VHH binders against Flagellar brake protein YcgR (ycgR). Designs and how they scored, part 10

Target 1, 263 residues: Flagellar brake protein YcgR (ycgR), of Thauera aminoaromatica (c4kar8)
Amino acid sequence: MAELSTPSPASPAPLDGGRGDELEKFTLRGARQILQLLQDLITHRGLITAHTGGGHSFMTAVLKVDEERGRVVLDPSPDPQANRRALAAPRLTCVTQLDGIRIQFPLVGLGEGQDKGRPALFAPLPAEMLRLQRREFYRLQVPLAHELSCLLKAEDLARKPVEVSARVIDIGAGGVAVVVPTGAAEFVIGGTLPACRLALPDGEPIELDLEVRNLNRQTQRNGTEQLRVGLRFAALPRAADTRIQRYIFKTERALNAKARGGL
Below, E stands for the ipSAE of ESMFold2; O stands for the ipSAE of OpenDDE; V2 stands for 0.75 times the mean of E and O plus 0.25 times the DockQ between their complexes.

## First folded at step 4 (VHH)

Design b14 (from s54 with R98A; framework vhh_7n9e_1; at its last look DockQ between E and O 0.02; V2 from the best seeds 0.00; counts 0 for: pae O 13.7 > 2, placed apart)
Fold by ESMFold2, look of step 5:
Structure b14 (fold): chain B 263 residues (1-263), chain A 125 residues (1-125)
Amino acid sequence: as target 1 above (263 residues)
Amino acid sequence: DVQLVESGGGLVQAGGSLRLSCAASGFTFSSYAMYWGRQAPGKGREWVSGISGSGGSTAYASSVKGRFTISRDNAKNTLYLQMNNLKPEDTALYYCAADEGYSSSWYEDYYFDYWGQGTQVTVSS
């Protein structure tokens, strides 16, 4: 009678580009850097959201780094089912913040054991850790009422050109994220989609080239599958950049005015 | 059930060539975009190249474009990477990966991916 597939709590979700190309320059790969960042999390007792997949997550913390064995030690969940999901998952995606910096890292090969006689979870040290100052990657969440869309020029399964109208869910200075029905087209990370059209409320659609940076398959609560596609502006004319910045600024002002007026 | 097995690595002198293979099983190979990645000593993972499920779209990291060619044989469930004009900086463990893209996933996750064990490529100068 226990409920399976409990929805994730209101906690930080993994960034769309855990394997993302635009995030590469913020990815730490040096062993010393990784060890120091993990130690900082331990010292500040940072709360970590550990994502096990299927919309499941649990709260944890890094208890210590066992440098001799090359392992990180995590606090187990008080919920035994969360621990079992974590141990069964091929990957645990850990997300946290430290002093306004978003930190994300994968753990693979998770096992259970004892630390000083108490239950603990263990994993090899991550080979990489993402460290982001949040303000560097600002993405406006597009209000649903705005109905922003992007016409993508992609290819179908038969390698034929196809046009797909995709809803824009977020937009920033460097790109957009869109959603499309699963199977509407084929995408490959690193691929370029030339001459796409971004529809903003102010005027005619913008023609621009987009580069696929990440893909994330999502199952909605109604069982419908969507593909979230992260797209970078490959070449952005100055006029187009101005229109995008204007949209972001105007929308932020409107949202802030509503929030202040509600108080 | 998903399995990716790389082969074809080895020691080669700068300017030489190698052809890597990745044998895939446990999923409908033609439905997945496939990728090559690499991890150099003391470095993190780096995406090298990708190819769509049909094979019609390809992409390359700027560091390998023009030198490496990704391909696939959907009849043999095999992914390839032809590496020409190899440089010492290409030294790395090379692994293939599958993106679950347009088909059912083995594991529902926002950034889900399958990786092989890798094959070592060492380029001497």
Scores: ipSAE 0.011, ipTM 0.485, lowest interface PAE 9.4, mean pLDDT 78
Fold by OpenDDE, look of step 5:
Structure b14 (fold): chain B 263 residues (1-263), chain A 125 residues (1-125)
Amino acid sequence: as target 1 above (263 residues)
Amino acid sequence: DVQLVESGGGLVQAGGSLRLSCAASGFTFSSYAMYWGRQAPGKGREWVSGISGSGGSTAYASSVKGRFTISRDNAKNTLYLQMNNLKPEDTALYYCAADEGYSSSWYEDYYFDYWGQGTQVTVSS
């Protein structure tokens, strides 16, 4: 009975140094950006594959960012051997995905300890993080003077249907980003919000199904927390699509005219 | 291997029509939004049209709106562009592109997951 050696998942090929210039566009080096991204990983409970070299990896998560000490706290593996490998590795390569975007970052100087009485791994903050966002979708920023709203049919924490009036902050052919008060509803990435209503200035609201694609908690300057929800048009009638495109085009033209000194 | 192969280009007189096709392989076609772009000689690449994975949503550049129609057959893994009332300014290399996301525009080619080699469309006056 030949034990079919399940081919060890090939260690992600070292990002070949030659494509370095292209990767720079996706490399975050700013301390604030790095901290924010790490915080986002915490918020989303993103599972991270930590590669220790030699074809070995373990699943972890960022538990905490300690800004004061300049360190990140990771969930240790339930496998003591994996933890030993991690601690012995000169470099840990962490790979994860957030909102469909591949994130990769190195950790060096890994140590073990306790966080709040629980075993944890510690590393200095990464000097750089790769956020391989290949998609810069054009999104029209909705002017404040031309407010768009979207009535979201969602559920609250008790799974009771709720309707939330959300302000549209950006719109494209593929979807909208909206802001809602924190706690107004529960959103699940990949979840569908049926029979929502997008209000455009040119007529009756458009009824459409929306898929939650992104969630981002934002703290406003005044300290108020808002939830930014990225929504994809799940089912958009042709007529509705035409209206949305028309709105985008008209608004862009108006903005451009204004920018050029036009009334 | 992922392949996008455009066809249907050619020489046509102004006011004429062409139908472009893009045959896709190597990926789950229905999961990708598909796009047509074009590049005229000496100009940058221009977005022409987009269609969602399901085909339920379509978008057009202002320059082609009302003249061009994008469609797809997911069973055949094929994208189409019906071009009517062609103008000399429509002369370009037309290419198809694929992306998991749907958008009505793009800024740079690298934003797409995949793109074809293109088919030449020439519109004579």
Scores: ipSAE 0.000, ipTM 0.226, lowest interface PAE 13.7, mean pLDDT 83
Fold by ESMFold2-Fast, scan of step 4:
Structure b14 (fold): chain B 263 residues (1-263), chain A 125 residues (1-125)
Amino acid sequence: as target 1 above (263 residues)
Amino acid sequence: DVQLVESGGGLVQAGGSLRLSCAASGFTFSSYAMYWGRQAPGKGREWVSGISGSGGSTAYASSVKGRFTISRDNAKNTLYLQMNNLKPEDTALYYCAADEGYSSSWYEDYYFDYWGQGTQVTVSS
């Protein structure tokens, strides 16, 4: 959209997808708990992916919590365009992890300024933060060397059946995230993709039904556009569930062993 | 600029029907999945239904499945929601959204860009 200096008055708002009650028990709303969690992110130098809408995101970190002014201070992106998109966005969705705990929170009213002479982004303290300690929300970043793929059965723009081989970028007990070229197939959040095939390094591909949970369009550095699709596993046979979890745990252990073996 | 304008809400008795419309402009309508969401008084926004760009795929929240039908007319750049057998629990401000959204998670969260102003639906018992 060309209208960057005068954005639409309609702003994005999160939808619960009918599962708000399930996540509510993991939502922190107490000011003291929120302040403590933000301080933990500072102490552990946690990297935060801030989603600005329209498939755009940038990497940031909490530099400081200013309790007197009720705001957080964030590290700006080295990319000026990412900072402009963030400032124009009505909300940021911030996602990070600490020791297997997924943390997610909104920031509204982002501003730009300086902190001790250095460029900084500022936002009011979030009113809520999700803190999920459940393993089902853990996502293994899939090593590129594993060449993990999922053959998706979907439809194209002409409503014709199409098969798309999608690269798996992360995997958890509940699902996978994949990337496909924009326009390769149509997806709708909440829709079901039947009889898809997940290829793990060992054994036959796993046939499974997938539900579309998330869609995010991303422009790569070379100007090509890709679609990130979040897919939830429908009912899995016990054998398939065991194979997926075994892959996750073995890969995690191998990555941890490499990290410990390094200098 | 992207603009979405919802209409068709009103007051209706339980068991009644309403048809909502969303007029879209400023983008290639047929290239985007479209969605209906709602927000009841004192509650967060709830996803209701979605339809792919071509209209070939639809999805519904379990609370409305079998009662609501989403459809689109790409020649008129208009999204519809046919609501039948309405219940007091369906009372909410109804919004449409275009698929320029993002999600920070592959689980249940949904976020959308280009939300409209909304149209009020009130169902009396």
Scores: ipSAE 0.498, ipTM 0.823, lowest interface PAE 1.9, mean pLDDT 80
ESMFold2 (binder alone), look of step 5: mean pLDDT 82; pTM 0.827

Design b15 (from s54 with D99E; framework vhh_7n9e_1)
Fold by ESMFold2-Fast, scan of step 4:
Structure b15 (fold): chain B 263 residues (1-263), chain A 125 residues (1-125)
Amino acid sequence: as target 1 above (263 residues)
Amino acid sequence: DVQLVESGGGLVQAGGSLRLSCAASGFTFSSYAMYWGRQAPGKGREWVSGISGSGGSTAYASSVKGRFTISRDNAKNTLYLQMNNLKPEDTALYYCAREEGYSSSWYEDYYFDYWGQGTQVTVSS
């Protein structure tokens, strides 16, 4: 009769004092600012990756903010196991992006119920939200129409070399995030993928070495699982850096022009 | 139920060697990358090494590269860390962890679950 061992989050080391001070200036603690940012996520139909611990996450969205009850209403996962993990978690770490700016916030005390007769998840409003506006932390959400890809050189589950064309979902000065089907290749955090090829518009693919920085097994809203791989640029030549930054800048300008009705 | 049980720690003199083991149960061991992390007295947790599910790929923190070797025996559901040329700075509680994900970004730290109780390594000068 061994009791069930619930997975407890293995908390990482706290950031050093200098980095902690840097984060503080990007942290929103005003109730009105928090409410406005949550409403902006609703208006822009922002998809949220909710981390339930141990790399498990699911896609959700803020459906509404109940100011009178001090609660946020979230879209549950179509995967019942993801919802069970979320309800059992002491904390959700919610990560999203609004106009290229990373937004992160905790939700504590998650419950389940119904909203207008449909299943919903409920949580108290977060006491703080992180909004990162630094250029080195900026990640451009890659427009689907650009069909950006990165050819990864990795190993499959049988230790055989494999080349995987991975879809690039975001890109910044320091790296890219890609998605691959579960089982397409094996990755290890800290491992180096040599001679990968990043396909950008207007030129030959950029050959570069990538370091695996994070892995996340994510359940999508349609119930399928995908592996998100965060990759850091290793030893990036200045010419390649210039091309990547030009792509980011050009794409931001085009997206801003569309958001302003072509103005 | 998922369990990770570390063993093999102890007291050793600088320049010595230790081999740590992690016995895993409650999941398909070969389907997950496995990791070693450590926490020194008065310090935060530090990633040390990782190995892919098949054992085909390994990675090491710069502080241990060339001195430590990670390996696994999927038939025995066991992860190993061979530690050679130990230094006083290697003194820490050592943990194993299952592949789940983390971020090394300054705004997002490592996060693993299913970490065991750990095994203490003390290196005397």
Scores: ipSAE 0.473, ipTM 0.808, lowest interface PAE 1.9, mean pLDDT 80

Design b20 (from s54 with Y111T; framework vhh_7n9e_1)
Fold by ESMFold2-Fast, scan of step 4:
Structure b20 (fold): chain B 263 residues (1-263), chain A 125 residues (1-125)
Amino acid sequence: as target 1 above (263 residues)
Amino acid sequence: DVQLVESGGGLVQAGGSLRLSCAASGFTFSSYAMYWGRQAPGKGREWVSGISGSGGSTAYASSVKGRFTISRDNAKNTLYLQMNNLKPEDTALYYCARDEGYSSSWYEDYTFDYWGQGTQVTVSS
């Protein structure tokens, strides 16, 4: 068979900026535990964001686990460019959730082929999977109907000040993830965005200083690109913290009530 | 495809200065935020500094802020780190990196692509 990958000078990126020891308690390395978790993702039809490097990602899912060959089968992107980028990447970082629990794992040695006559991506089973069960790592997926937005103060591509209204896609005790149109503003990881305004459904917008923690250019299923920005709350007043936590709790209770009703 | 080649490291006395360079090829340099990270002996990699694609925004780790300056020359596809008032604790292998865009497990994570072998900086007393 053909070589799975050409040797590359690329080095693995750090995932946590030196906080690896803090995550050890949440890292699964047992083969049986990894297989069970991957199977749980299949059973619950979990959508996975696969980060391919260079600020790019695509949406995928685990279609099956091939235990005999020690590999996972993934749903390819409808965008051929995203698939070519993934195949060229030295590593994918896969991120998903299961019942509010954050799951993250690397895939190395991605290949392409067919599964039951349909295009598929293949990779060896990950040697480790991160499963974060701590309350502070919980992120609420924001219901689209809530129309949560955050007004960001940044610079555009011409280095002029700009205000961008960004849709909030998830929210936790420590920050938010937002999406903006590609090219609307420039961001840098570690940079601070002062005096941004987070709009919750009830009450006045909350004024916040936000720190950029991650950037990701996502190829959507219709082939368009959007920029996802992960933002940490740099200075959170107690009243704002209370409002955010009340929103999370109230929304989680409402979603749990709907889930128990079979909705 | 993507290549990042670091240079400019060496041995310097405390209080001295060095300028590191990173020559980039294989991608549209001006479209990516670029970063410097370092790894001291026996320690994990840590983020040092970042600069946006246009150069309009920069960020620094608290340990280097005021002493280091990140810059870029998009016409030359080159990233720089000007290091002033160097301290023994700045001794490390220095890497340049592109933004990986990893969605981290929490808001405290930093994520970068490191492609090169790095350039060694040693600061003596």
Scores: ipSAE 0.484, ipTM 0.814, lowest interface PAE 1.9, mean pLDDT 81

Design b34 (from s54 with G101T S103V S105D; framework vhh_7n9e_1)
Fold by ESMFold2-Fast, scan of step 4:
Structure b34 (fold): chain B 263 residues (1-263), chain A 125 residues (1-125)
Amino acid sequence: as target 1 above (263 residues)
Amino acid sequence: DVQLVESGGGLVQAGGSLRLSCAASGFTFSSYAMYWGRQAPGKGREWVSGISGSGGSTAYASSVKGRFTISRDNAKNTLYLQMNNLKPEDTALYYCARDETYVSDWYEDYYFDYWGQGTQVTVSS
């Protein structure tokens, strides 16, 4: 046994909800697998949301994998403040999708410089990547043309009831992600939003209860902040589940047809 | 320098009450949702309760709902947890945390940083 040392100051520690063991089977740790997956993200032009902590994130992409130097080259944000936050962060959590599969990985030791004369961000290759190929983790990126919305029943900063029409940006079997203007309503993780209305293109809005699961502050190019809210379906009725799944599969089919040049 | 300091723990008999406090400094307290988590002997860490920046919205784990009340005093930069009808199963080290979520499993996962040292609560039967 090691000699007992004076306890270190309290450090931030993740609360993982007891999912660590279940996620292990989806974790890639082989250098070859990691390199191949990063290369697949480049080939498919995968957009990455890089979370810098404190609810902040920015959009990036892998531009290059430098195997000799053991690092990835990332596209910097056009927002200098987002780049400053990223460089100051102890860790980035990067999230993307490839063929409906969620991919998540950490980047530690972010630096800035130039790649072929252009600004770039650099980080060591991740030691691990999550590749979640489960139906429960599948999410459809909602086309803007669908104008999919969810009417949220919440409270404003003055504790007054408000109805907020939020744009749905992705949808899956377990919930939706929506965006709202910063300050439109207050949210707390674990809180329930009762009697919200999800408007699908076909039929009447679906009334359902939503649980707040996560919050993420995003800065738009015009400097305006928006809040991305992750919402879990609570007690989803069978008929509503069927309509949501039908919308997802129908939309994915239509997007695949367009990608293949279908008329 | 963001700092969270918990206090108010102790030894109490089953059915008793305790009030925990968390003194916050180094940030605009009213701009952040705040949380209580706990770690019981032989168990992992679990979320207990949350409160929005204004205090208008609260949330509770099923195991404590109806017995615990989270509150905040934004003028004093202090978070509270009023614990009533305590059970031996509530024995744990209690931590407070600031809202810091950056996992984007929008349906299930969330991530909290525990910045305090915690305060011990022991409930005897």
Scores: ipSAE 0.403, ipTM 0.740, lowest interface PAE 2.1, mean pLDDT 81

Design b35 (framework vhh_7n9e_1)
Fold by ESMFold2-Fast, scan of step 4:
Structure b35 (fold): chain B 263 residues (1-263), chain A 124 residues (1-124)
Amino acid sequence: as target 1 above (263 residues)
Amino acid sequence: DVQLVESGGGLVQAGGSLRLSCAASGFTFSSYAMYWGRQAPGKGREWVSGISGSGGSTAYASSVKGRFTISRDNAKNTLYLQMNNLKPEDTALYYCARDGYSSSWYEDYYFDYWGQGTQVTVSS
C-alpha cells in the first residue's frame, strides 16, 4: 500500500513536485481518522467526483464503509463505459468537499458486484486522505437555486470566437469551477479567457480574465457528458474581489443557518 | 496500451532552433489536450505549453511565450514543439504529456501519462 503514494506514469500527480511535499501536512493516515471522514461523507451525502484518467470522471458517493472487510462501497455510474473505465483504471482519484473543506483520496483495486441486490463498486479503504483547510483552497458549493453563471469568451472546435454561458458549480477566493456541455467550446490548461462576465445575484456582472487550470469530462446521472472547467481569477480589481468574498460569506452564513436545528 | 515517445532533442547553440516531436499511440489522439513539460536535473517539472484536441487553443508559459510554438497533426497522432531563439536556461529533459486526471483545485496541473522525454542542451 505504501507504493500507492508513489506516482507512476499512469497515476495522477501534480506537475510541480514541490507542491506534493506541501500537501503532506494536510494528509490523514490514521485508520480511525479515515473511517470517521468517510462516515462524515456518508452522513452528509457528499457527492464525489472520481477521476479515472484521460480527463475522464464520473459522479459517485460512498454508500457505506464495510469495516469488517476493509472496504468502501461506491455508487456506480449510470454510464456502463464510465464504470468500465473505472474498473480498468490502476487508480481512482476521488475529489469531494465537506463544509468548505476539500477532500481528496485514492482508491486502488476497484471491483464490481452487488450491495443489497443493487449494482455497486467496491474498493479497499484508502491508506490516506487529503483534507485541505487553507483559505485559498476553500470552495463554496454554489446552490442550484442561485443560478450563478459565467459568460465565457472562448473558441469553438473550428477556432471561431464563441460565447458560452456556463453554470458555476463552485467558487472560491481564487476562482470558479464551471460546467460546459461537451462540444460547446474548446479549452486548454494554461489558456486565458479574456473579458468573461461573472453574474452574481447581488448586481451587475463582474468582468474578469480567467485562466484555465484544469479540465474534467464528467458523465452525468442521465449519461450525458459534460466538461468541468476550473478557472483562476486573473488580476481582479479590489471591488470585484470584495463582491466575490461577500457573496461567499453571505451564502455560507445562509447555508449554516439552514443546517442549524434542521431548518 | 498508451505510449508517448518524444524525439528531436539534441545539442544546440544559444539563439538556435529545435523541433521536438511526440508520437502518440494507444488512444484516440484527437480527443485529448496534449502538453509539453520540462525538467532540469535536480529541479521540479515545469509546464511549458498546451494544445487542445482540435488544435484550436494553445497556451504557453511566460518563459517561452513568443519563442516556442506548439502544434499537432491528428492524422499522424503526433505533437510538435517548435523552439526558436533557445537560451541556456531552456536546457532540460522535455516530455509530452496527455491531459489526464484533473482537479478542481486552483493552481494545479495533473497529467496521467508522460513520455520518457528527449534531452535538450543549449550551449554558449
Scores: ipSAE 0.051, ipTM 0.580, lowest interface PAE 6.4, mean pLDDT 80

Design b36 (framework vhh_7n9e_1)
Fold by ESMFold2-Fast, scan of step 4:
Structure b36 (fold): chain B 263 residues (1-263), chain A 124 residues (1-124)
Amino acid sequence: as target 1 above (263 residues)
Amino acid sequence: DVQLVESGGGLVQAGGSLRLSCAASGFTFSSYAMYWGRQAPGKGREWVSGISGSGGSTAYASSVKGRFTISRDNAKNTLYLQMNNLKPEDTALYYCARDEYSSSWYEDYYFDYWGQGTQVTVSS
């Protein structure tokens, strides 16, 4: 079931020419479009995972777009090692989402300094940004106030069964992304976690099997290291699918109403 | 720096067996899940198998399930792939990987491969 002979369209890794041509229709290259999208990320306080290569990444955000100087200002990591890796990297691959749509862009020529007396990272404006406008890839960012969690049944580093309560950071029709402390449990891409429990507001936890699809080590803004785990729903019961869809639509509706009310 | 060196490939007849090895250095081997991927000429990269850091959990692509066995020796910093009942369609460059270069929450697997690979050719 897990066979993949081509790179994922959502992966930050480079794609072959044929697939690259397919993604070209989702690639923004206009200066105004890029500026507007970066500004939207600021307005919505979009958290960005910045990949520095070698499986390393850190959490950042766009603090400011300096159109006059042609640069973007990023929130540095509280982990000095993550910042050193970023500055040494030939390129950062930045991945985020906006209204459930995956946004991805490169940053080249990262530097460090200060903005308004505070430490900051600077990079020239990206020449391109990818915006995947496919409904099948929609993921709802879970509001922190919902305290949505998933109890994972996994193994610890000593091969002992362990239950880990993981915070759900996004959710879609096909799965969830969760964060766990580094070292809390072992995961393997393609592995199955049986009988996990997804706690949604209103009602009993949903018992379901999850398949590990993605792993990413992240340094948080407070300097602690976390593991982000992408999980696919395996064999979703009809009742569970209905409850998950209802939660997504209800939450999306509430977020949209709040955003319009704020205008 | 992470270094991965694959070996054990070669020419084998259909129905035969091969054992691949991947020697790892530059990181705490037992702290990372490890993977085997492959790429046939003119085709994209395909995930084959994975194993957790302790070796307690394994996963396999449907195309190799029941024929291939992944294992590791953490004392030797070495990853293995035992390949049985080889088929001509298993002909590919096989490489090992540490972690995925992806924060993707989508359904597809993708690996950022650090090894140079070892060629497996299965004759008909």
Scores: ipSAE 0.328, ipTM 0.758, lowest interface PAE 3.3, mean pLDDT 81

Design b38 (from s54 with S104T S105D; framework vhh_7n9e_1)
Fold by ESMFold2-Fast, scan of step 4:
Structure b38 (fold): chain B 263 residues (1-263), chain A 125 residues (1-125)
Amino acid sequence: as target 1 above (263 residues)
Amino acid sequence: DVQLVESGGGLVQAGGSLRLSCAASGFTFSSYAMYWGRQAPGKGREWVSGISGSGGSTAYASSVKGRFTISRDNAKNTLYLQMNNLKPEDTALYYCARDEGYSTDWYEDYYFDYWGQGTQVTVSS
C-alpha cells in the first residue's frame, strides 16, 4: 500500500538562515509577555499594518485578547477584498510601533466571525513577537525636504551597468529603504550592489556596498509604478557609521522639536 | 493562475551533482526575480539562491556558494539550479519561488510568493 503522508506545507513562508539568530535576542516567547504586549497595543490604540503577501497589506488593530480560547481579535478592514486576501493568506505579518519601539508578530489560521455583534477577525495567539529595542533596528522616516539620495550601481533590464539616483525613504544604523522607478534597474534579494554612494547633508557622499533585502512594487496615484528596495549596509566604515548616526540623531531631535511646536 | 513545477531531484552520493528545473506559467517570467529555497526534514525553509529577471544578477547562501549555480531560460520560462559537490546536509525538498516583495523592512526574513510543490534531493554519505 502506498504511504500517504500529510502534504508538505504548500504556503509561502519566511526563509531561515543566519538572520534569525540576529533577531532571537529581541524575540518574546513567554505567554505572559506576549499577552502583556498585546494588551499594551490595545490600551495605546496601536495601529497595525497586516501584510497578507503579494505586496498587499491592510490597517487593523487588536480589539481584545481572548485568553480562554487562546485567540487575538482583530478589527477587519472596511475593504472586503483586503479581508478576503487576509483570510486566504497562509500567514499575516503584523507590524506596529509602541513608544518608538518596532513590534512585529506572525498570525496564522485567521478566521472571521463576530465579537459583541460586530464583524471581527480571529487568530490564535502568536507563539512569538519581535520587540526591536536596539539602535540597529531603528528606522528614521526621512523628511522629503532633506532630498536624501543614494546613487545605486546596478544593471538595467538589458544587463547594462546603470547608475540610479534613488530617493531614501528611511534610514537606520543597518541600512536604508529607497524608491526606484519601475524598470530603471533590476534587483535580486540577497544580491550585492558594490560602491554605491549615499548622499547625506554635510560632506562628500559615503561610498559603501549594499545588500538587497526586500522589494515591494507600488503603484502611484498617477498610474506610474515605483519599486521600494530595502538595502542593508555591508561592512560599514567607522567614519560612515558615525556620520549616519549623527544625521539620524539630529533629524530625530528636529522632528521632535517640530512636533512639540504644534507642527 | 501562477504555477511553478519543480523537477530533477533524486538520490545521489556525496560529491555528486544534480540539476533541478522549475517550469513557470501564468505570469511574465522575465519580469520577476526567481529563487530556490529548501526545507530539510523537521526544519524551516531556507533560502538557497536568487536570480534577477534578465539573469544579470545572482545571489547565493553562504552554505552553497561556489557549489551551486542558478540560471534561467526566459524563452522557455524555466529556472535551473546546478548543484555540484553535494553534501549530506544538502538533503532537502527544494522549492522554486517568485518574490512578491511583501516585506516592509530591510532586516526582515525573506518572504516569497508562489512556492512550487518541490523536488526531493537526498544525498547519501
Scores: ipSAE 0.474, ipTM 0.815, lowest interface PAE 2.0, mean pLDDT 80

